# VHH binders against Iron-regulated protein A (irpA): the designs that were tried, part 30

Target 1, 312 residues: Iron-regulated protein A (irpA), of Synechococcus elongatus (p12608)
Amino acid sequence: LITNQTIQGFVDQVVVPSYVSVAAGATQLEQALQTYQQAPTAANLEAARQAWRVARDRWEQTECFAFGPADSEGFDGAMDTWPIDRQGLKTAAAQPVEQREDSRKGFHAIEELLFAATEPTLSDRQHLVILATDLTKQAQGLVTRWQQASDQPAYRSVLLSAGSTDSAYPTLNAAGTEIVQGLVDSLSEVASEKIGGPLETQEPDRFESFVSRNTLSDLRNNWTGAWNVYRGQRSDGVAAGSLQQRLQQQHPVIAQQLDQQFATARQALWAIPEPIETNLASPRGKVAVLTAQTAIAAVSDTLERQVLPLVQ
Key: E = the ipSAE of ESMFold2; O = the ipSAE of OpenDDE; V2 = 0.75 times the mean of E and O plus 0.25 times the DockQ between their complexes.

## First folded at step 14 (VHH; framework vhh_8cml_1)

Design v1 (from u2 with Y54S; at its last fold request DockQ between E and O 0.94; V2 from the best seeds 0.86)
Fold by ESMFold2, fold request of step 15:
Structure v1 (fold): chain B 312 residues (1-312), chain A 124 residues (1-124)
Amino acid sequence: as target 1 above (312 residues)
Amino acid sequence: EVQLVESGGGLVQPGGSLRLSCAASGFTFSYYAMGWFRQAPGQEREFVALISRSGGSTDYSDSAKGRFTISRDNAKNTVYLQMNSLKPEDTGVYFCAAKRGYKYYPYPASYDYWGQGTQVTVSS
């Protein structure tokens, strides 16, 4: 099912452009926070908050391919650890950010300082710039690790050499397994943890981006990232050699089912009333959240039960 | 059959050290984030240390920071907890836990598989 074209498209049309987009978003967030620090107007605060949401959107589209350097070199942890150490964050300004534990930096540390109060203090504004500078460094580092060789090959090259004795992916199916497993795990995580955790506990702050009320956007972007991987590109359409195209050619019944399940999950996610964090309080809100949970789980189940065996 | 088997517990004096091991089988270990949790008598399980699939990121509870180190060896399907500077309040049953995917959480309910636990007692 998996070809060299499949892998090349995944890397060059989805993964690398997504990480480049994240780094650009992090840079814009850093610049917005620098501007806010120098001129702490309401307009500049809103611009910084919006820049955080944009960078966050881009990052959340990468969750289904958080393998390789994102994991092994700690980029995901440094950028996206949650829950954070709220008390330690308050006192952490004296620590070099480059040396901080993951629970005191990254998207959610910035979220806390930027959104939790009506207005960040002067100290918060200074701290926010330090955190955003580190976020930008991490995002750029992840791009570099995929695109540039050093004492290790660029991870793009590792993936594109699948089927070679020197690759971490000795067969095309090994690379295919990594791609499909990422889809399964990311979507399962959305259903069971990102939605399921709050539903089980009935605690709104169990939603990952409760502080900014951004959790629904996170979930929608998780869906979008998975959809992009499945169809092999970030723009509209279906990429040649993509997982979707290969399934349409070789297993059209599975492809039809999966295409419909993705569409149903999208419809359910976009039907949830904003903000998702308040939907635990009403029967209508709970039904919308449960409907989305079920629809997302169905995509993951089909990928796991019917697609994953085809690449193993 | 999925198995997580902890070992290395025992009785130790305050200030002492222990190294816990957890041998995993019956699943693809490298797809799972791992954690150590502990339970004192009459208490809920609480997270101690968490580690990502490849070991590239870790997290520690406040009580573990600076004293405990989680590590993993994916070739041996084993996760470890090195515990130094042990205190009587570290006494409890230590459980190894596994969660599939890229993320880990400090919540016991997030974990798919659990070991039977190994007793750690810190006392004179």
Scores: ipSAE 0.788, ipTM 0.901, lowest interface PAE 1.2, mean pLDDT 93
Fold by OpenDDE, look of step 14:
Structure v1 (fold): chain B 312 residues (1-312), chain A 124 residues (1-124)
Amino acid sequence: as target 1 above (312 residues)
Amino acid sequence: EVQLVESGGGLVQPGGSLRLSCAASGFTFSYYAMGWFRQAPGQEREFVALISRSGGSTDYSDSAKGRFTISRDNAKNTVYLQMNSLKPEDTGVYFCAAKRGYKYYPYPASYDYWGQGTQVTVSS
């Protein structure tokens, strides 16, 4: 099922471009926050908020492949730890960001300050710039780790060497397993934790992007990220050698089922009233959220039960 | 069969140290975030320390910060908790827990598998 073309498409058309996009988003956010720090106008605040949303959206598309450097080298933790330490965040402003715990930096730390009910103070604006600078550093570091060799080979090369006995992925299927498992786990987490947690507790503040009211966008981009991996590209269509194409060729029944389930999940996620944080308690909102949860879980289950065994 | 087996608990004096171990079996250990939780008598179970699937990220409760260190050895399917400068308030049953996926949470309900726990008693 998995070929060299599959892995190459995954890496070069999805993973690397996605991380490059994240770094670009982070850079833009940093610039916007610098502008806001220099000139704290309503317009500049809004521009910074929009920049955060854009950067966040791009990041959320990467969660289905958080294996490798993102996890092992702590980039994911530094960028996207949740929940944050809200009590200690403001007091941590004087602490060098590189010395801070992950719960006091990253996307959600920026979110807490930038989307506060009251406008950011001078101190907050300065803090935001520090946080954004670090976020950019982390994002760029992640890109570098994938693209460039240093004391370790570029992770791109690690995956592309799959099938070699000396590789971290001694078989193509080993790499395939990594890819499919990432899909399974990320979508399962969306269903069980990101949606399931708040739904079960009926606590909207259990949504990860509750402060910014950006949770629904996060979830939709989680779907988008998974869909991109499945299709082997970020643009419309199906990449040659992609997981989707290979399944269509070798297991058309499974492919059809999975395609339909992805579509159903998309439809359900986009049917949730905005924002999800304020609609969780409404009858309509509850039904919509549950529908989306079920649909996403179904995709994960199909991947786990029917696709994963094909690559193991 | 999934199993998490804690060890290393016991009685220790204040200021003492313990190292807990949790041996996992029956699932792909390297795909799970791991955590240590504790429960004192009459109290709710609370997280102590969390570690990502590769060990690249960790998180600690406020009480554990600076004193406890979580680590893991994926080759041995084991997660550890080094506890230094122990206090009487650290007394409780310590549980190892596993959560599937890339992220960990401080919520007990988020975890898929649990050990039976090991008793830690800090007393003079």
Scores: ipSAE 0.891, ipTM 0.941, lowest interface PAE 0.5, mean pLDDT 96
ESMFold2, look of step 14: ipSAE 0.711; ipTM 0.860
ESMFold2 (binder alone), look of step 14: mean pLDDT 87; pTM 0.878
ESMFold2, fold request of step 15: ipSAE 0.337, 0.779; ipTM 0.691, 0.896
ESMFold2 (binder alone), fold request of step 15: mean pLDDT 87, 87, 87; pTM 0.881, 0.881, 0.881
OpenDDE, fold request of step 15: ipSAE 0.885, 0.873, 0.883; ipTM 0.937, 0.932, 0.937

Design v2 (from u2 with A109S Y113H; at its last look DockQ between E and O 0.89; V2 from the best seeds 0.81)
Fold by ESMFold2, look of step 14:
Structure v2 (fold): chain B 312 residues (1-312), chain A 124 residues (1-124)
Amino acid sequence: as target 1 above (312 residues)
Amino acid sequence: EVQLVESGGGLVQPGGSLRLSCAASGFTFSYYAMGWFRQAPGQEREFVALISRYGGSTDYSDSAKGRFTISRDNAKNTVYLQMNSLKPEDTGVYFCAAKRGYKYYPYPSSYDHWGQGTQVTVSS
């Protein structure tokens, strides 16, 4: 099922452009926060908040390929640890950010200082720039680790060497397993934790981006990221050699089921009214959330039960 | 059959050290984030330490920070908790837990697989 074209498309059409897009978003957020620090107007606050949402959107589309350097070199932890240490964040401003625990930096640390109060204080504005500079450094570092060799090979090269007897991916199917497992795990996480946790606890602040009311956007971007990986590209259409195309050719019944399940999940997620955090308060909202949970789980279940065996 | 088997618990004096191990079998260990939780008599399980799938990220409860270190060896399917400067309040049953996926959480309900626990008793 998995070819060299499949792997190259995944890396070059989805993963690398997505991380480049995240770095660009982080840079724009940093610039908006610098502007807000120097001129703390309501307009500049709103621009910084919107820049955070844009950077967050881009980041959340990368969750289904958070393997390799994102984990082993601590980028995901530095950028996206949640819950944060709110008390430690309050006292951390003097601590060099590169020496901080992950719970005192990253997207959710920025979210806390930028959204929790009606207006950040002078101290918050100074701290926000420090946090955003680090976020940009981490995002750029992740791009570098995928594209450029140093004392470690570029991760692009690691994946493109799949099928070599000395490779970290000794067969094409080993690389395929990584790709499909990422889809399974990301979508399962959406259903079981990102939606399921708040439903089980009935605590709206169990939603990951409760502070900014951005959780529904996160979930929609998780879906979009998975959809892009499945299709092998970020634009509309189906990439040659993509997982979707290979499944259409070799296992058309599975491909049709999966295509329909992705579409049903999208419809259910986009039917949830903003913000998802208030939907637990009404039977109508709860039904919309449960419908989306079930639809997302179905995609993950099909990938796990029917597609994973084809690449293992 | 999925198994998580803790070992290394015991009776120690205040200020002492223990190293807990948790051996995993029956699943692909590198797909799972790992955690240590503990439960004192009459209390709910509480978060102690978490580690990402490949060890690039860790997190600790306030009571564990600076005293405990979580680590993992994916080649041996094992997660560890090095516990230093032990206090009587650390007494309890320590559970190893596994959660599939890229994310990990300090909530017991997030974890798919649990060990049977190992007793740690710090005498006062």
Scores: ipSAE 0.687, ipTM 0.863, lowest interface PAE 1.5, mean pLDDT 92
Fold by OpenDDE, look of step 14:
Structure v2 (fold): chain B 312 residues (1-312), chain A 124 residues (1-124)
Amino acid sequence: as target 1 above (312 residues)
Amino acid sequence: EVQLVESGGGLVQPGGSLRLSCAASGFTFSYYAMGWFRQAPGQEREFVALISRYGGSTDYSDSAKGRFTISRDNAKNTVYLQMNSLKPEDTGVYFCAAKRGYKYYPYPSSYDHWGQGTQVTVSS
């Protein structure tokens, strides 16, 4: 099922471009926050908020392949730890960001300050710039880790060497397992935790992007990220050698099922009233959220039960 | 069968140290975030330390910060908790927990598998 072309497409058409996009988004956010810090106008605040949303959206498309340096080298923690330490965040302003706990930096630390009910203070604006600078550093570091060799080989080369006995992935299927497991786990996380947690507790503040009211966008981008991996590219269509194409060729029944389930999940996610944080308690919102949860879980289950065994 | 087996607990004096171990079996350990939780008598179970599936990220409760260190060895399917400078208030049953996925959470309800726990008693 998995070929060299599958892995190459995954890495070069999805993973690396996605992380490059994240770094670019982070850079833009940093610039916007610098501008806001220099000139704290309503327009500049809104521009910074928008920049955060853009950067966040791009990041959320990468969660299905956090199995690489993102996790092992701490980039994910530094960028996207949740929940944030709200109590300690403001007091941490004087602490070098490199020394901070992950719960006092990253996307959600920026979110807490940038989307507060009251406008950011001078201190907050300065803090935001520090946080954004670090975020950019982390994002760029992640890109570098994938693209360039240092003390260890570029992670791109690690995956592309799959099938070598000396590789971290001794077989193509080993790499395939990593990829499919990432899909399974990320989508399951969306269903059971990101949606399921708030739904079960009926606590909207359990949504990860509750402060910015950006949770629904996060979830939709989680879907998008998974869909991109499945298709082997970020643009419209199906990449040659992709998981989707290979399944269509070798296991058309499974491919058809997955395609339909992805579509159903997309439809359900996009049918949730905006914002999800304020609609969780409404009858319409509850039904829509549950529908989306079920649909996403179904995709994960099919991947786990029917696709994963094909690559293990 | 999924199993998490804790060890290393016991009686220790204040200021002492313990190292807990949790041996996992019956599931793909390297795809699970792991955590240590504790429960004192009459209290709710609370998280102590969390670690991502590949070990790159960790989180600690306020009480544990600076004193406890969580680590894992995926080759051995084991997660560890080094506890230094122990206090009487650290007394309780310590549980190892596993959560499938790329993220960890401080919520007990988020975790899929639990050990039976190991007793830690800090007393003069």
Scores: ipSAE 0.887, ipTM 0.939, lowest interface PAE 0.5, mean pLDDT 96
ESMFold2 (binder alone), look of step 14: mean pLDDT 85; pTM 0.867

Design v3 (from u2 with Y54H; at its last look DockQ between E and O 0.89; V2 from the best seeds 0.81)
Fold by OpenDDE, look of step 14:
Structure v3 (fold): chain B 312 residues (1-312), chain A 124 residues (1-124)
Amino acid sequence: as target 1 above (312 residues)
Amino acid sequence: EVQLVESGGGLVQPGGSLRLSCAASGFTFSYYAMGWFRQAPGQEREFVALISRHGGSTDYSDSAKGRFTISRDNAKNTVYLQMNSLKPEDTGVYFCAAKRGYKYYPYPASYDYWGQGTQVTVSS
């Protein structure tokens, strides 16, 4: 099922471009926050908020492949730890960001300050710039780790060497397992934790992007990220050698089922009334959220039960 | 069969140290975030320390910060908790827990598998 072309497409058309996009988004956010810090106008605040949303959306498309450097080298924690330490965040302003715990930096730390009910103070604006600078550093570091060799080979090379006996992925299927498992786990987490947690507790503040009211966008981008991996590219269509194409060729029944389930999940996610944070308690919102949860879980289950065994 | 087996608990004086171990079996350890939770008598189970599936990220409760260190060895399917400068209020049953996925959470309900726990008693 998995070929060299599958792995190459995954890495070069999805993973690396996605992380490059994240780094670019982070850079733009940093610039916007610098501008806001220099000139704290309403327009500049809004521009910074939009920049955060853009950067966040791009990041959320990467969660289905958080294996490798993102996890092992702490980039994911530094960028996207949740929940944050809200109580200690402001007091941490004087602490060098490199010394801070992950719960006091990253996307959600920026979110807490940038989307506060009251406008950021001078101190907050300065803090935001520090946080954004670090976020950019982390994002760029992640890109570098994938693209460039240092003390260890670029992770791109690690995956592309799949099938070699001395590789971290001794077989193509080992790499395939990594990819499919990432899809399974990320979508399962979306269903059971990101949606399921708040839904079960009926606590909207359990949504990860509650402060910015950006949770629904996060979830939709989680779907998009998974869909991109499945298709082997970020643009419309199906990449040659992709998981989707290979399944269509070798297991058309499974492919058709999975395609339909992805579509159903998309439809359900986009049917949730905005924002999800304020609609969780409404009858309409509850039904929509449950529908989306179920649909996403179904995708994960199919991947786990029917696709994963094909690559193990 | 999934198993998490804690060890290393016991009686220690205030200021003392313990190192807890949790040996995992029956599932792919490297795909799970791991955590240590504790439960004192009459109290709710609370998270103590969390670690991502490849160990790149960790999180600690406020009480654990600066004193406890979580680590893992995926080759040995084991997660550890080094506890230093122990206090009487650290007394309780310590549980190892596993959560499938890329992220960890401080919520007990988020975790898929649990050990039976090991008793830690800090007393003069």
Scores: ipSAE 0.893, ipTM 0.942, lowest interface PAE 0.5, mean pLDDT 96
Fold by ESMFold2, look of step 14:
Structure v3 (fold): chain B 312 residues (1-312), chain A 124 residues (1-124)
Amino acid sequence: as target 1 above (312 residues)
Amino acid sequence: EVQLVESGGGLVQPGGSLRLSCAASGFTFSYYAMGWFRQAPGQEREFVALISRHGGSTDYSDSAKGRFTISRDNAKNTVYLQMNSLKPEDTGVYFCAAKRGYKYYPYPASYDYWGQGTQVTVSS
């Protein structure tokens, strides 16, 4: 099922462009926060908040391929640890950000200072720039680790050498397993943790981006990231050699089921009223959220039970 | 059959150290984030330390920060908790827990598999 073209498309059409997009978003967030620090108007605050949402959207599309350097070299932790240490964050301004625990930096640290109060303080504005500069460094570092050899090979090269003695992926199926497992894990986590946790506890702050009311966007971007991986590209259409195309050719019943399940999950996720964090209080909101949970779980279940065995 | 087996608990004096180990079997260890949780008598299970599936990221509760270190060895299917500067408040049953996927959370309900626990008693 998995070919060299499948792996190359995954890396070159989805993963690398996605991380480049994240780095560009982080850079724009940093610039917006610098402008806000210099001229703390309401318009500049809103621009900084929107830049955070854009960078966050792009980051959340990468969740289903958070293997490799994102995990092992601590980029994910530095950028996306949640919950954060709110008390420690307030006292951490004097700590060099490179030396801080992950719970005192990254997207959610920026979210706290930027969104939790009506207006950030002068000290918060200075701190926000420091945090955003670090976020940009981390996002750019992750791009570099995928594209550029140094003391370690570029991770692109590791994946593209699948099936050779030199790769961490000694067979094409080993690389395929990583790709499919990423889809399974990301989508099952959306259903069971990101949606399921708040539903079970009825605690709105169990939603990951509660402070900014951005959780529904996060979930929609998790879906979009998974869809991009499945289709082998970030634009409309189906990429040659993609998992979707290979399944259409070799296992058309599974492909038809997955295509329908992805579409049903999208429809359900986009039907949830904004903001998801407060709509659990109403019966209609709960039904919409539960419908989306069930639909995304069905995608993950089909991937795990029917597709994963084909690459193992 | 999934098993998580903790070891290394015991009785120590305040200021002492213990190293907990948790040996995992019955699942692909490198696909799971791991955590240590603890439960004092009459209290809820609380988060102590978390580690991502390949060890690049860790997180700690306020009470553990600076004193405890979580680590893992995926070749040995084992997660560790080095506990230094122990206090009577650290007394409790320590549980190893496993959660599939890239993310880890401080919530017991997020975890799929649990060990039976190992007792840590810091006598004052």
Scores: ipSAE 0.675, ipTM 0.856, lowest interface PAE 1.7, mean pLDDT 92
ESMFold2 (binder alone), look of step 14: mean pLDDT 86; pTM 0.875

Design v4 (from u2 with Y32H A109S; at its last look DockQ between E and O 0.88; V2 from the best seeds 0.82)
Fold by ESMFold2, look of step 14:
Structure v4 (fold): chain B 312 residues (1-312), chain A 124 residues (1-124)
Amino acid sequence: as target 1 above (312 residues)
Amino acid sequence: EVQLVESGGGLVQPGGSLRLSCAASGFTFSYHAMGWFRQAPGQEREFVALISRYGGSTDYSDSAKGRFTISRDNAKNTVYLQMNSLKPEDTGVYFCAAKRGYKYYPYPSSYDYWGQGTQVTVSS
């Protein structure tokens, strides 16, 4: 099922462009926060908040391929640890950011200082620039680890060498397993933790981006990221050699089911009115959220039970 | 059959150290974030330390920070908790837990698999 074209498309049309997009978003957020620090107007605050949402959107599309250096070299932890240590964050300004625990930096640390109060304080504005500079460094570092060799090969090269005897992916199916497992794990996490946790506990602040009311956008971007991986590209259409195309050719019944399930999940997820955090307060809102949860879980279940065995 | 088996608990004096181990089997260990949780008598289970799939990221509760170190060895399917400077309030049953996927969380309800626990007693 998995070909060299499948892997190349995944890396070159989805993963690398996504991380480049994240780094660009982080840079724009850093610039917006520098401007806000220098001129703390309402307009500059709003621009910084929007820049955070844009960078967050881009980051959340990378959830289903957070393997490799994103984990082993600490990029994901540094950028996206949640919950944060709110009390420790308040006292962390004297602590160099590179020495901080992950719970005192990254997207959610920035979110806390930028959104929790009506207006950040002077010290918050100074702290925000420090945090955004580190976020940019991490995002750029992740791009570098995928594109450039150093003491370790570029991760692009690791994946593109799949099927070679000395590769971390000794068969094409080993790379395929990583790709499909990432889809399964990301979508299962959306259903069971990102939606399921708040539904089970009825605690709106259990939603990951409760502070900014950005959780629904996060979930929609998680879906989009998974959809892009499945299609093998970020643009409209179906990429040649993509998982979707290969399944359409070799397992058309599974492909038809999976295409329908992705579409159903999208429809359910986009039918939830913003913000998702408010929807736990009403029976109709809870039904909308439960419907999305069920639809996303169905995608993950089909990937795990019917697609994953095809690449193992 | 999924198994998480903790070991290394015991009785220790305040200021002492213990090293807990948790051996995993029956699942792909490297696809799981791991955590140590503890439960004192009459208390709810609380997180102690969390570690990502390949160990690139860790998190600690306020009470563990600076004293405890979580680590993992994916080649041995084992996660560890080094506990230093132990205090009587560290007394409890320590559980190893596994959660599939890229994210870890401090909530017991997030974890799919649990060990039976190992008793740690810090005698005053």
Scores: ipSAE 0.734, ipTM 0.877, lowest interface PAE 1.3, mean pLDDT 93
Fold by OpenDDE, look of step 14:
Structure v4 (fold): chain B 312 residues (1-312), chain A 124 residues (1-124)
Amino acid sequence: as target 1 above (312 residues)
Amino acid sequence: EVQLVESGGGLVQPGGSLRLSCAASGFTFSYHAMGWFRQAPGQEREFVALISRYGGSTDYSDSAKGRFTISRDNAKNTVYLQMNSLKPEDTGVYFCAAKRGYKYYPYPSSYDYWGQGTQVTVSS
């Protein structure tokens, strides 16, 4: 099922471009926050908020392949730890960001300050710039880790060497397992935790992007990220050698099922009233959220039960 | 069969140290975030330390910060908790827990598998 072309497409058409996009988004956010810090106008605040949303959206498309340096080298923690330490965040302003715990930096730390009910203070604006600078550093570091060799080989090369006995992935299927497991786990996380947690507790503040009211966008981008991996590219269509194409060729029944389930999940996610944080308690919102949860879980289950065994 | 088996608990004096171990089996350890939780008598189970599936990220409760260190060895399917400078208030049953996925959470309800726990008693 998995070929060299599959892995190459995954890495070069999805993973690396996605992380490059994240770094670019982070850079833009940093610039916007610098501008806001220099000139704290309503327009500049809104621009910074928008920049955060853009950067966040791009990041959320990468969670299905956090199995690489993102996790092992701490980039994910530094960028996207949740929940944050809200009480300690403001007091941590004087602490060098490199020394801070993950719960006091990253996307959600920026979110807490940038989307507060009251406008950011001078101190907050300064803090935001520090946080954004670090975020950019982390994002760029992640890109570098994938693209360039240092003390260890570029992670791109690690995956592309799959099938070598000396590789971290001694077989193509080993790499395939990593990829499919990432899909399974990320989508399961969306269904059971990101949606399921708030739904079960009926606590909207359990949504990860509750402060910014950006949770629904996060979830939709989680879907998008998974869909990109499945298709082997970020643009419209199906990449040659992709998981989707290979399944279509070798296991058309499974492919059809997955395609339909992805579509159903997309439809359900996009049918949730905006914002999800304020609609969780409404009858319409509850039904829509549950529908989306079920649909996403179904995708994960099919991947786990029918696709994963094909690559193990 | 999924199993999490804790060890290393016991009686220790205040200021002492313990190292807990949790041996996992029956699931893909390297794809699970791991955590240590504890439960004192009459209290709710609370998280102590969390670690991501590949060990790059960790989180600690306020009480554990600076004293406890969580680590894992995926080759051995084992997660550890080094506890230093122990206090009487650290007394309780310590549980190892596993969560499927790429993130950890401080919520017990988020975790899929639990050990039986190991008793830690800090007393003079």
Scores: ipSAE 0.880, ipTM 0.935, lowest interface PAE 0.5, mean pLDDT 96
ESMFold2 (binder alone), look of step 14: mean pLDDT 87; pTM 0.879

